Miniprotein binders against q9h3h3. Designs and how they scored, part 171

Target 1, 235 residues: q9h3h3
Amino acid sequence: EDGFTAEHLAAEAMAADMDPWLVFDARTTPATELDAWLAKYPPSQVTRYGDPGSPNSEPVGWIAVYGQGYSPNSGDVQGLQAAWEALQTSGRPITPGTLRQLAITHHVLSGKWLMHLAPGFKLDHAWAGIARAVVEGQLQVAKVSPRAKEGGRQVICVYTDDFTDRLGVLEADSAIRAAGIKCLLTYKPDVYTYLGIYRANRWHLCPTLYESRFQLGGSARGSRVLDRANNVELT

## First folded at step 11 (miniprotein)

Design RF9
Fold by ESMFold2-Fast, scan of step 11:
Parts: C-alpha cells; structure tokens; sequence
Structure RF9 (fold): chain B 235 residues (1-235), chain A 85 residues (1-85)
C-alpha cells in the first residue's frame, strides 16, 4: 500500500471518532447482557452510514466495549499539535525519541494493538473474544470499525492507557492471545496518528512500535513480540 | 449553531473521502481530466470544512482537515507530474 491508502484510512478513523458509537459499558451494564449485545451488533453487519437492512439505520463510527475499570484520559492534543508545528519549523531531527518526548510532555499516552480482518465470521468471532476479555477485566477497552459500503477489511483496536509502559503493552498482547486471537498484531501510539506517522511518512519512521506474531510451543505467552523501532525481539 | 456546524462538517468529510478515493482511482487508470476535476471539487469542499473547523476551534476537526488537504495536494502534484510525461 502507498501513503495515500494509509492517510485515507487515518482520516476515516478520525472521522469515525466523531460519529455516534455503539457501546457496551461494563461500568453500568451487567456482564450477563454481553452475549445478547454481541448478537445484536456483529461488526460484519453493522453499517458505517446506516442501512434499513442492517442493525443500524443511522451512522455508526465505532462499536466499542468499555471495561469496568476504564477511565479515559485524552491528554493535551492542542499543546501536542503546537509543539509539533514548532518542531517541524525548527529543523531539528524528528525521531521516535522526540515523538515519545512530545507525547509524554503533553500526556497523549494512549496506544492500541491493531488487527485487520475481512468482514465475516472470523471478524465477528475475534471481536466477541476481545469483548469478553474486556468485560472480564483482562483488557481495558476495545473498539471495532463497522462495515464500509465498498467492503474492505475492518479493524479491531485494543487500547492500553500508556504506550511508554512496555509491560502494560505486553500484558495486553498476552490477553489478546489468551482470547484466542492468532493473527498478526501491530501496536501504534495515538500520538503517531495525530502527528501524521503513517505507512509512508516523509520522516521515514516506522509507523508502529511493536509487532506480535502467534507462535505455538516456543513461548509461555504464545507470541513473539518485536520492538520495531529498535529492531529488538522482546519475547 | 454548534451541532449544525458539526453535522455539516461530517457531511463534508464523508464527501471528501469519497472524492479523493475516486480521484486516486482515476489516476491509476490514467484518466487525468477526471482526477483533476475531482481534486478541484475536493479543494472547494476543503475550504468550507477548514472554515467550520476554525470557527469551532476544535483541534481534532483541524487535524482531519489537515490530513485531507495533504492528500488532495499530493494527488494534484501527481496529476501535474503525469501531464509532463
């Protein structure tokens, strides 16, 4: 894929954040209601802009599950953007370290494990597993994109509250694997999205921090995790 | 009011994503006239979207506009490059 596709997907995801969400909130809803909610809103059937034949007649940006202990913190995105513009104007080197420091300074710390799946049974099954892990307290929060008119792959995002907390990122990976997920996972800090770090970026930075591959028998956690920025195997 | 401006902004973004996708597809098949027309229509809608984002003072809306502007400019640069071949 080229830079256009990555930017188009990023713009779609940010626009989706602005439309209504379908949310199962475990802070206020009994866990016993989750199975019925998942059956009502399978992501392969929920449409992005609504359709009489789908579960929704109105636009839906995201389908999400909030864990019982979930407490969102968005940070100072305005301050981050001002500092980013100043950095670019200054001519100073743009590296993973400088982006990390901007994120810390402005408290824009959330990040997510991403998996991309085609619409269908495997997507719905994977989402159900993730949703149950969130409600059971093994993960904090997750969301999945609805089906676009043109089709294409959908994305499941599993969030952690601090991308600089490596142990927390790895624990989330382990919980995803324990939920039965075996596909490729990549981890991206939200700061990269705000700053325009996509597949093809002019600073030639790796667009993700970590990559996780499922591996049988070789590891107690069931996966191999690579630190892509430093090219170091963590497991 | 604020809610009506957000609704208008979201309508524009939906149209912009479709226009830019169609412009890219036109470029892939060598239809430079269609690509340029779609890009210019997108640039007009981007001016309106930018005004709304500025009026609302919402940084997230401004970031969305920024991404879409960069995409439109990159596609226009590609059209101009191909015209020289």
Amino acid sequence: as target 1 above (235 residues)
Amino acid sequence: DREELIKRFMELVRELLELLYRAREALKRGDLETAERLIREALEKLEEAARIAEELGDIKLRIIVYILVEMAEQLLEEVERLKRE
Scores: ipSAE 0.654, ipTM 0.887, lowest interface PAE 1.1, mean pLDDT 88

Design UE1
Fold by ESMFold2-Fast, scan of step 11:
Structure UE1 (fold): chain B 235 residues (1-235), chain A 85 residues (1-85)
Amino acid sequence: as target 1 above (235 residues)
Amino acid sequence: DREELIRRFEELVREAEELLRRAEEALKRGDLETAEELIREALWKLIKAAFIAEELGDPELLRRVEELVRRAERLLEEVWRLKRE
C-alpha cells in the first residue's frame, strides 16, 4: 500500500545525505565564528536545491553543527542489516526487544531528538539556540533540513550517542529545553532509520521511544517525558 | 550587567530597523537579491535581540522584536513573490 510512498521517502532521505552539507565544525573552527555562520545560513532560507537569491546557489542536503568532542561512530551498520535480514527469514517474532539487541550487538546505538517547525523566525531562533548549545558542549551534534520549494515543515535533529542510555537521552532533552525550545520533541534510535522502519511498518513497531512536552514547572523550565514503549511518564 | 544588555538590545533593534528600511528601498528598485540579504541580516539581529529580551524577562522588549520580525517576514514574502513572477 505504501510501496511507492516509502520508496519516494527513502530516495529523498538518501539524496539529502549524499548531497553537500553546510557544517560548522567546532573541532576545527573557533566558537567566535558561530554567530557569523548562523547569520549567513538561516535554515528557513537555505534552499534544498539552491537558488541564486538564497544563501546557497548549489544543493544542500543538511545544515549541521559538530561539537568539540564529537566523534562519529555509526557502529556496524552492514552487520546490523545482515542480521536484520536473517531475523526476518528466521520466522522468529520481531519485537522492540529484538531490535534493541541487534543494535547493541552491532554497536548501532545513536539516536536523535526530533522537532518539526515551519520555515520562519521561530525555526531559525530554535536552530541558533541548539547550535550554541552544541558549540558550548551541552549537546554533541545537531543538524537541520533545508527549506523545500513547497515550504513544508523543516526538522531539527539533535543526536545522542547511545539510545539505551536513558540518562543521556534525558540530559539531551534538558539541554534542548535550556536552549529555549518549547515545541514537541520525539526521540528515535537510528537503528530504525538504518533498517527502513518508519511509522507505518509491517512489524507494528513504534520507532519513537520517547516524547517530550514542554512544561513550565514550579521551580524552572522543564519537560514531561513519556516512555512510548511502556506508556510511562518519566519526568 | 542589566544596563549593558538593554544597551545591546536597543543597538540591535536600531540596526535591524535601518536594515529593513534599506531592504524596502532595494525592493522598490527591483534589487531583489540585495533586499533578501538585508532582510536576512535584520532577522539575525532580531534573533540576537530575542535572546536578550528572554534573558531580561521583559515582555515589552519581546513584543518589539516580534513586531519587527513580522515586518521583516512580510518583506521577505514579497521578495519571494516577485522572484516567482
Scores: ipSAE 0.448, ipTM 0.820, lowest interface PAE 2.8, mean pLDDT 87

Design UE10
Fold by ESMFold2-Fast, scan of step 11:
Structure UE10 (fold): chain B 235 residues (1-235), chain A 85 residues (1-85)
Amino acid sequence: as target 1 above (235 residues)
Amino acid sequence: DREELIRRFEELVREAEELLRRAEEALKRGDLETAEELIREALWKLIKAAFIAEELGDPELLRRVEELVRRAERLLREVYRLKRE
């Protein structure tokens, strides 16, 4: 996100959300078909705007896997945006706590663990592990960005229902680690995305709530999770 | 069973090697679509092999997978290069 304005990043995100998605939906598709689907659509080869030499000739915004229990709940995003405008006009302090309260009031509670990986085998391997965890019920839903024309890292997003539920957020982290993921993870609530809170935002807020680092060495495998806003170790 | 995992790993690696050999032959005859399909099949088998190597905790098995991945990715780049001609 570094080097782009919040408006530029928001426009790119909106375009991706509006373009067609490639979805494996475990609510309607047998789990036995996952391997073939993953082989057909490796994220390192699926192109953002289509390419005759890739698995897709038409644009793809996201590649997603929905778990058996997935029930989308965006909350009242319109009410959230109206309340946000009112808050800015009120002159009251804008803090992580204020945004959390706004999100709770409008039921905009979902959030996601983010991991950024270069196009290639390691990305495809990580995505396959995450997708299996979703279909097996250890995670609820995930998506991965297709390959951009200019290159650069791709992102895997692993969603949780409620960013205020710390135990649920930590359980998702544990499931990601159990799937073999060892890279840096950061957690971002969707309320921050809807309100345009990216790096270098006007309110000087940290754009993510949590950071997870794989624990290096030792026989005990796991991660260290930091609450970035409060600078507190959670694990 | 660790012994079953090792047998499955060796089978996947052997299959991937054969697929890459066939992909090279397809590439030599100019059959770019077949070469791409074979390389993608090999890469998928290598992803499965990588999961087994990680479960076994054996760095040498993972290294063998990574060597074949590098070969497969090199061939795939050549396919895309030729498709752009």
Scores: ipSAE 0.183, ipTM 0.664, lowest interface PAE 5.9, mean pLDDT 86

Design UE11
Fold by ESMFold2-Fast, scan of step 11:
Structure UE11 (fold): chain B 235 residues (1-235), chain A 85 residues (1-85)
Amino acid sequence: as target 1 above (235 residues)
Amino acid sequence: DREELIRRFEELVREAEELLRRAEEALKRGDLETAEELIREALWKLIKAAFIAEELGDPELLRRVEELVRRAERLLQEVYRLKRE
C-alpha cells in the first residue's frame, strides 16, 4: 500500500477500535440466534460510517464473535511500550528474539490469523463459516472489518491467545481450513501492532510469523504452513 | 441424513431463484429498495445452500450455487449503478 504510512495505519486502527462494535457474544447469547445475526449483519453490507441504506445507520468499527470460553487479556501493554522505548534508547540490537522476549515479559501474547477478501458473497460466506466455528468452540474469537467507503478488501482476524504456543497457532489454522477457508492466511502477533511495527519499518522486522496456503490437489481440508522467521515448512 | 440435506438444498435454491425473480421485477419498476432487500435475502439463502453442498461434497451443487450468486451480484451491481445518477 504505497499511500499508507505507519501513522495512517495506526490512526485507522485506533478509530475502528474506538467506534462501536457489533458483537455476537456466545457467553450470553444462545447459539440458535447466530443465523439471524449473520443474516442481519453481513460484513459486505455493513458500512464503516453508517448509511440509511445499509444494515447500520451509525458507525461500526468491527463486527465480532466471542466464543463461549473467551476471556480477553491484553497483558501489560503500557509496560511493553515503556520497555520498547528503553530498548530503542539503549543501543541494544532490535531483533525478532528481543521483541518476543519483551512480549513474554509483559504477557502481551495474543496473535491472529488474517485473511483479506473483497466485499461480496465469498467474504460473507467465509465470515459465516468462521463465526460458526467460534460459536461451536473450534476457535476462540474473531472479527471482521466493515465495508470501507472506497470498497477495498476487508479483513477477517481469527485470534489465538499465545503466539509462542506453536501448536495452538497451528490448531487454529486447521480449524480455519475445516471451516472451508481456502485463501492465503498470515499470522501476526499483537505485540507488533501495539508497538506500531508494520511491513515497512526501520528495523526491517517482519511482523508476519507464519503463512498458510491451501493444500492443492488434496481432497481433505489442509494447508501448508511456513514459519517465516526460521524459513521452515511446518506442515 | 443425506436425503434430508438434498431436500433442504433444493428448497433453498428454489427460494433463492424466486427471490431473484422478484428482485428483477422490482428493478423493472424502479423499486431499488425492494430489489436490494430481495437480493440480500437470496444471497443469505445461497450461503446456507453452499454450506449444505460442501457438507455433501458435491461440486455440481456448489456450481449451481455459484451460478445463482453471479446472477444476484449482477442485480446488486445494477441497483448500485441506478442509485448513482
Scores: ipSAE 0.198, ipTM 0.652, lowest interface PAE 5.1, mean pLDDT 86

Design UE12
Fold by ESMFold2-Fast, scan of step 11:
Structure UE12 (fold): chain B 235 residues (1-235), chain A 85 residues (1-85)
Amino acid sequence: as target 1 above (235 residues)
Amino acid sequence: DREELIRRFEELVREAEELLRRAEEALKRGDLETAEELIREALWKLIKAAFIAEELGDPELLRRVEELVRRAERLLEEVYRLRRE
């Protein structure tokens, strides 16, 4: 059952990645154009497969903002996948530490803070705040899903370049909170996504490494971050 | 400058209210495309107003934005309802 669910989710993710993206690229576009771009493409109204009545007539997989210093590095994903197959065949234990080591060996280090919001003003406001933080240099890169035909929550993904760099992960959390975001955030390394490992997987791996919860008046950061893997509170 | 931020907030709110009034008129004449565009423009101005209200730390200004957002979202739902017919 897990195999079929993982394949289904992987297929959906692959389709979104392969469909066209709407991108504001601060490396080549002046920051002064961001407001007009955000007004034209609010994520609550951009449709996944296009609609003459929406801002897009053609399919859109993701809406993304690239920061001025953004330099994509996915690492050796093919080598990671080959090593994963070899690990499964070898009979060696599959643990969080083993997977972390595969990710380091193949330089598949990126990860992301995730937030899930219903379509509407709060989603569009949250995305505008995140996009502004990316263009201003507080965050490196972010993307948000378009509206699905049947509805449901949309996801904002805020990337960091190295999930093993705890300070960098926490700095991204602080920037998200400074942008006015108050919902639950979860942090997931991309290595789990590339290998098709989701919440209820055969190996009992937890793909969520950190959780961030907004705390009213509690800290200068506005949040408490929990290291789920080691059950340690970081803030 | 606090005074300039308040002035910009009031300007954005006034512009959003006018856009929503024009959207209601477009809906009355069955111009769903124009109504939707006007509502989208109003919602964007309200996002900008929300950022200013947050910077000022004034919950009353945020409440005013939230009220207009609810009105805009109701109009957008009406556009979707009429488009289904």
Scores: ipSAE 0.296, ipTM 0.737, lowest interface PAE 4.0, mean pLDDT 86

Design UE13
Fold by ESMFold2-Fast, scan of step 11:
Structure UE13 (fold): chain B 235 residues (1-235), chain A 85 residues (1-85)
Amino acid sequence: as target 1 above (235 residues)
Amino acid sequence: DREELIRRFEELVREAEELLRRAEEALKRGDLETAEELIREALWKLIKAAFIAEELGDPELLRRVEELVRRAERLLEEVYRLYRE
């Protein structure tokens, strides 16, 4: 019942996006205030729907850090969705290439490196490293999910402007590794999220374009990046 | 620079230990809000100390951070338990 799962995941994602966010915006807030903000809102303790014993009493959808040079560009999501419906009706094959074309045409270019970590010190440590990299200008923007009522792993999302810019995607991976992150990373274009394409979709598309694994015994900044679509090692 | 990093590491660990000691006192008094705040502050000091330990590449320093993290997390679990009473 992957169709039901995809519908449920889409509803949860929409709810999180629409609920209030806790944001450190480096465009308007001095970098010297970051440490205090991180101490106040550790993601392992911020609860999704608010609890008396947590840092928040009200619902929180996401905890985010915006870099000083961050310039939001969502593209034409409405046009993308209309074109997607037309594509499905046209009888033309639905492939990674056709989705890439739709994304480019409608300027829906952002994508993200994802890491999933259990609640606790290691999650908070990873998030602090990512947040500092954003404020220092090595990454553009990132967010982390709050702790769910049911528990489970939390996700850190590190965004890049353009998923078609391979060098930019790889530079972000390097910056994540430089921040001390050693866990598995996967890269997903936002176009797949807007169109409701998850792991087990009816079109047999892999929404993950890249996979990054820390090099065992190598440099802390080193990683092996796999192009999932072509099954080719890039680093 | 290495000596400065070691000095900063020792300062952060000392501050974290003192915050955890104060958190234990707050717990004994039943002041759960103060205990939680002190534990959060201690964990933040330990995150900073972990970054320094990693920069120095010293596994012994990281082990010391991990031990204090376990102590802090045990105290936080006790705070959560008492909130549910």
Scores: ipSAE 0.143, ipTM 0.636, lowest interface PAE 6.0, mean pLDDT 85

Design UE14
Fold by ESMFold2-Fast, scan of step 11:
Structure UE14 (fold): chain B 235 residues (1-235), chain A 85 residues (1-85)
Amino acid sequence: as target 1 above (235 residues)
Amino acid sequence: DREELIRRFEELVREAEELLRRAEEALKRGDLETAEELIREALWKLIKAAFIAEELGDPELLRRVEELVRRAERLLEEVYRLLRE
């Protein structure tokens, strides 16, 4: 039982979304309270299902920070999922272009920059930087996974509102780098997540649209971004 | 202001050291809940100190933070070990 199938990954994601979230909402909470909130809920210590040795006794699905100007727009996810089932029945080719069209039709345009870090100080430091950038208005919204019972790496997700807007995606990358993040970043449109399409899928689709790698060199801004689908460097 | 950043860094490190000293005392008394809380506070001050060390670009300040982080993490692991007993 070492392997994770798309069904297993989808079930885990659904459970996390349904469990309570720990949220710092800058729309209703003064920015001055962020430091205390970050100290109380470091992601390396917050456990997925609660533990006597953690800040939480109850399950936590996600730890999130909402920016002051954040306005959620997930689009028509249910319509997207229904159209996906119809598409599979139709016999039409399933390609990146087909999924992009479904996303546009159902207004499911959000996407996210992902970073995976081991539990510990470096994860907590990275999350603190991202959370401050969100509260200060450089990013719109972010979340981080709690620590799993089995251990393993945790994920920080930094969202943008439109994966078809390359400038917006690149601006988010720049803001992440400005927050002090130096690890590998990958960008995934939420349409792939909602449809349960992960790295190993029967259609051989790559759900990762962009990669960002930190670069050192003089006064350089610190980022090299690759468009994975077209094999073109954007920065 | 470089001078102000150095002052804030030294304050954060001093506060973290004091919190870890208090945590060790709590741990020896078997007060695991207080020890865990103090260690968590110390780690947060060290995160803030790390941001300052990075802004100043001084690897020696970062090494000082890393040393205290290792100490805090060792104490926290001991607290969690005892809580599971």
Scores: ipSAE 0.190, ipTM 0.658, lowest interface PAE 5.3, mean pLDDT 86

Design UE15
Fold by ESMFold2-Fast, scan of step 11:
Parts: sequence; structure tokens; C-alpha cells
Structure UE15 (fold): chain B 235 residues (1-235), chain A 85 residues (1-85)
Amino acid sequence: as target 1 above (235 residues)
Amino acid sequence: DREELIRRFEELVREAEELLRRAEEALKRGDLETALELIREALWKLIKAAFIAEELGDPELLRRVEELVRRAERLLEEVYRLKRE
């Protein structure tokens, strides 16, 4: 029902960044070890705050897989924060275009496709498919939230380097679909996450830039992607 | 300016603590929607505080933020648990 939207889970995900992560890093770990790691840490069983009966006894914020070619580029987040505060006091309008310019100026360009699934076999299977695509080089990096409560949805985040590179965003969508994912996907730039833009934001901004829906037949990519800000279907 | 960063950090932490206190009061009176909005606002301020703590390179300031984030996350879980009943 209406428990969590993509926006609500993204806000919760920001808080999780403060706790330790479980990471499979393909830059230092052989791909042959991935299946054992996935079996040890299925996201439906890893608990957010730890439990002696689960795979983890200590808190876990995120479960992540880094691809072999992954190179973190957070940009100048501190400069972004300072510029954001200055913008809020300036009286200038706060729009998607203004936030895009702040992100470009401070090189805070990464973004992510979000998918929300209930705990269980389908979540674990989807995560395994995404993790495999990351390790095989079709995607760069991904993470999934741990289980916080009975029945609550968990989120898988699949990152791209540059939200302004529309083709790169679409290539990631295609790779997600090729991994067997059929649920609704929404795309959020990390600048929105850093600035706390979500459903309840004061500026009435749509918290996601793109939406992808699975489509049977017709499209070679298996999906229809909509630019939500401009209400335009993408190629 | 290190002094200005410390001032901004303390301001954000103080505001977040007050928001979480108000969220607990909202939960006590069964106002789940108000509690949720207050928790989200607190988390947004704490994320800003975390970036300042990282810039200052002070692990004690980061620890203080982490403690408040865990408190906010527990309150958020309580809100959604109560909404299910």
C-alpha cells in the first residue's frame, strides 16, 4: 500500500550511510567469490540494526557491490552545501535547472536508478542479478538496503556516473532490464539526495528525474523511459 | 573558516535534537504524520552536519551525528510500525 514511495526510501537510505556497509569489491576480490558472498548476505535476511539470529549481529546501513572499474566521484559536496545555503538566502528561484547548475558547478554528478521490493525470494533474486551485472561490468556499482521491519519494502540502488549524460542513464536502465528486472524504476540524481529533496520538499520539485516501466515486446530495451520534468519519452 | 564550520555544526545538531524531541511528542499523542515530517527534517539537518564534521576531520563530531541519526531511524521505524496497526 502507501507505506514507502521511492522518495521516502531514498531519505531513509541517506540515514543508512552513517552505519557500516557490507561490501563486495570486485576491484580486489575475484568474481568467483560473489555467489558465496550473496548466499552469506541475502538482503531479505540482513537486519538493519543487527540481530544475533541473522547474518549480522551489528548494524548494517547498506549491502553494496563495487564493479572492477568503479571509481568513486562524489564531487565537491562541501562546496555544493555552501552554495545551496547561499542560494536559499539569495531569493533566487529554486528549480530543477538551478539544482542541475549547482551539481555541474560542484561536479556532484552521480545518480541512481531505484527499485523497491518486499523482503523475500524475489528481492534476493533481483539483487543477485544486479550484483552479477556489476561484477561482469554491465553496471558500475549498486547497493541494497537491509531489512528494517516485517513487511517493509527494501530498495536497490544502481548508480551511474553522470545524471546529465542521458545516454548513460538509459544504458544503465537497459542493463537492469537485461538482468531480468521487471518492476518500476525511478532515477534520482545524488545532488537531490545530498540536499534532502524528497516528496515533502518545500520547492515542490519532483524528487526523481526519470521513470522506467517494463514493456513486453516492441522496445528493443524492454522498457519505456519517461523524462518526468519535461514529460517526454526518451529514445 | 574552522570557527564558522563549528558554529554551523552546533546549530544543525541543536535544531535536529529539537526536531527529534518534537517527533517523540507527536508519536506520544498519535500524530504519525507530524512525527514523520519532523523526523525527515531532522535527518536532512544531520546529513548536513555530517558533511561539516567530515570537513573538520573530527571523529567526535561525526560520532555525535551518528548517534542522532540512529535515534531518528528508530523513530522512523516506530512511525511505520504504528501506521500498520
Scores: ipSAE 0.000, ipTM 0.145, lowest interface PAE 14.8, mean pLDDT 79

Design UE16
Fold by ESMFold2-Fast, scan of step 11:
Structure UE16 (fold): chain B 235 residues (1-235), chain A 85 residues (1-85)
Amino acid sequence: as target 1 above (235 residues)
Amino acid sequence: DREELIRRFEELVREAEELLRRAEEALKRGDLETAQELIREALWKLIKAAFIAEELGDPELLRRVEELVRRAERLLEEVYRLKRE
């Protein structure tokens, strides 16, 4: 809503990725230390550019939790970006199918469930639930943005390794719901993020593939998942 | 504190303005790759400035950043246009 463009948001992601991260890495840290780490670094209190009155005095780009089995595979992002520039200079149509093909060709397959929450208790509680699910092996990896502005929303990202694997995407949704999360979730492939394609983009592409809404009344699945592109309910 | 954030904001804006000036010169001489790199670096600095403006709660500072972002985007679109010729 602030008038941020696709190029702007791509640069924002790059800046956050390049700044220091606060990481709980379950591959090297005992799970018993998680609760103390969460208490020390609640995302509603960690500031983006540091503040002597907050948990951090220096900039923090992301707060992240890596699962014990997490193995990063970002694919060939440089090759993807080069192919994207070639596509733009070719004048050929830019479509969801073209982006999907570029992602597959360059093995840039990861994606993420996103939730946006205002700074406060509900954000910190949601993050703690997600972090515990990651450390316990129900999810693979997650991160949350630090606090930038009073009243501004923060985002929790929960990653899956392959956005073309619908079953894997749905299993992650179920794990998020099992962790007690009830807010709206949207799923975005990382290929869109690496190429700077966000909600408001010049190609009018929708980077959101799936939408998940919590079910009231305690159904077995815990949520309704919609395929946004085909307007089909999956659960 | 507030004064340190303002200084960092002004530093980032100044650096972004200089990068955009250099990008315009690169574009004039037909160096599209250098122009694109400089524009992307300027955008990165402007994103950081925007976060600081939001932390300060100052809509005027945010508006200054948005103005420079629009300038950077117009230059980037010109780069893409020329690459298609």
Scores: ipSAE 0.000, ipTM 0.138, lowest interface PAE 17.3, mean pLDDT 80

Design UE17
Fold by ESMFold2-Fast, scan of step 11:
Structure UE17 (fold): chain B 235 residues (1-235), chain A 85 residues (1-85)
Amino acid sequence: as target 1 above (235 residues)
Amino acid sequence: DREELIRRFEELVREAEELLRRAEEALKRGDLETAYELIREALWKLIKAAFIAEELGDPELLRRVEELVRRAERLLEEVYRLKRE
């Protein structure tokens, strides 16, 4: 809907993070149960606030799959937010490099590949492929948004531990492509999400670090990855 | 292996087609909840069939899945339309 601002997006994200999550945790659940779980909770049908006709009667913030080796490390988000307030009042320039240093200082290193898809079969198919890759150990962790009240696209987030580790970010892209995903992907460090860096932000920052486009004819299910901060093609 | 994948693909497609046929009958009778459940089951079988078609690299098999997906999504839209009446 038109009229959503960075403040509205941040409020929605906070509410989703605080509401219950539907989680398939491969650390404690046999891989053989994944098929039934995916059939029970297709993201195109799971509603944000629950409906009698949906798989959920209660609110769901996120639908997630945790890999066998997943070890949560959110870093010092509180320290990051305090430092961000100080940075905004200091008059010091707000740049990608400044935010990178802020993230490193507070150990808020995770990031994610994002794909936006309309509710329907293609979303559910993409999510099933990603979930299988997580459970099989090719990806670490992923989540997908539930269906919004007002409609619109849903987002699949595929996480990596360290956005400053370029090789790790590229390996995740390769694994997403190997799972059969052909749509546009963008990579966003979680520090940008925590600090409310979205499209048309007042600091004129690009809201993502990398962009991945499927490369037709690549025998290795390849992609072309652009480093948006440095304007350099990596693959 | 390839023969097993083809057999599983054909089984999933056959099951999805039967579920969609039953969904159409339920829809004609005004049984929207049954239609919805059958369509969802069919769509899940089609997701599994799509993975097999991709593994086999056969565009004709993927085309068959896409055709059934379009039919299932059309039925799902009709269920939602009728639920709003």
Scores: ipSAE 0.460, ipTM 0.830, lowest interface PAE 3.0, mean pLDDT 87

Design UE18
Fold by ESMFold2-Fast, scan of step 11:
Structure UE18 (fold): chain B 235 residues (1-235), chain A 85 residues (1-85)
Amino acid sequence: as target 1 above (235 residues)
Amino acid sequence: DREELIRRFEELVREAEELLRRAEEALKRGDLETAMELIREALWKLIKAAFIAEELGDPELLRRVEELVRRAERLLEEVYRLKRE
């Protein structure tokens, strides 16, 4: 069942990536247009497969905001996949450290902070805050899922360039908190996604590297960050 | 400027209240699409108001926004309910 679930999630992710995206690209679009764009495409109302009653009549895979400095670099995903197959047949232990080395070797370093919210005002408010932070340069790139046909929670993904750069990951967390986000955040390296490693996986790996919880401790921007791989509090 | 932020907050709240009132009228006459558009515009103005309230650090202003958001969400739920009928 675990293997089937991972395959199902990978297929859904692939379909979303292939379908059209609604993008606000700050590299080519003035920041003054952001408010109108956010009002036109609130994620709680944009539907995954289109609906006459929603902002879109056609399918939408993702709603994204690209920062002024955004430069996509997925690394060598093909080489990563080939090396992963070789690793599985090598008899070497499959651990977080082994996957980290595989990711470094193939330059597949991006990762993302994830937040899951029900469709509604809180989701739209959170997305608007994240989008403004991206356009203003505090974050580099973010995307949010559209509303599913059956309903359910939607996800906001806030990307960082290098999951091995702990300070960079923590700086992104701080920027998310500064944008007013108070919900639970989890951080997942994209290498896990490319290799089909989700929560239920046959290797019993935790794909979540960090967990962030909002905490008021003299500052509204404060958070407690846990390193899930080493079970160590970082803040 | 704090005074300018307060003025803008009050404008956004007033505009949102009027939009929600018009949305209720549209809903009563069965105009679901107009009701949705008005609720959506009201929610967007409330998101802007929420950012201002957070910047001002005033819990009472945030409470006022949350109250109007709950009203907007109830109206939106009613629109979706009627669309299923």
Scores: ipSAE 0.025, ipTM 0.543, lowest interface PAE 8.7, mean pLDDT 84

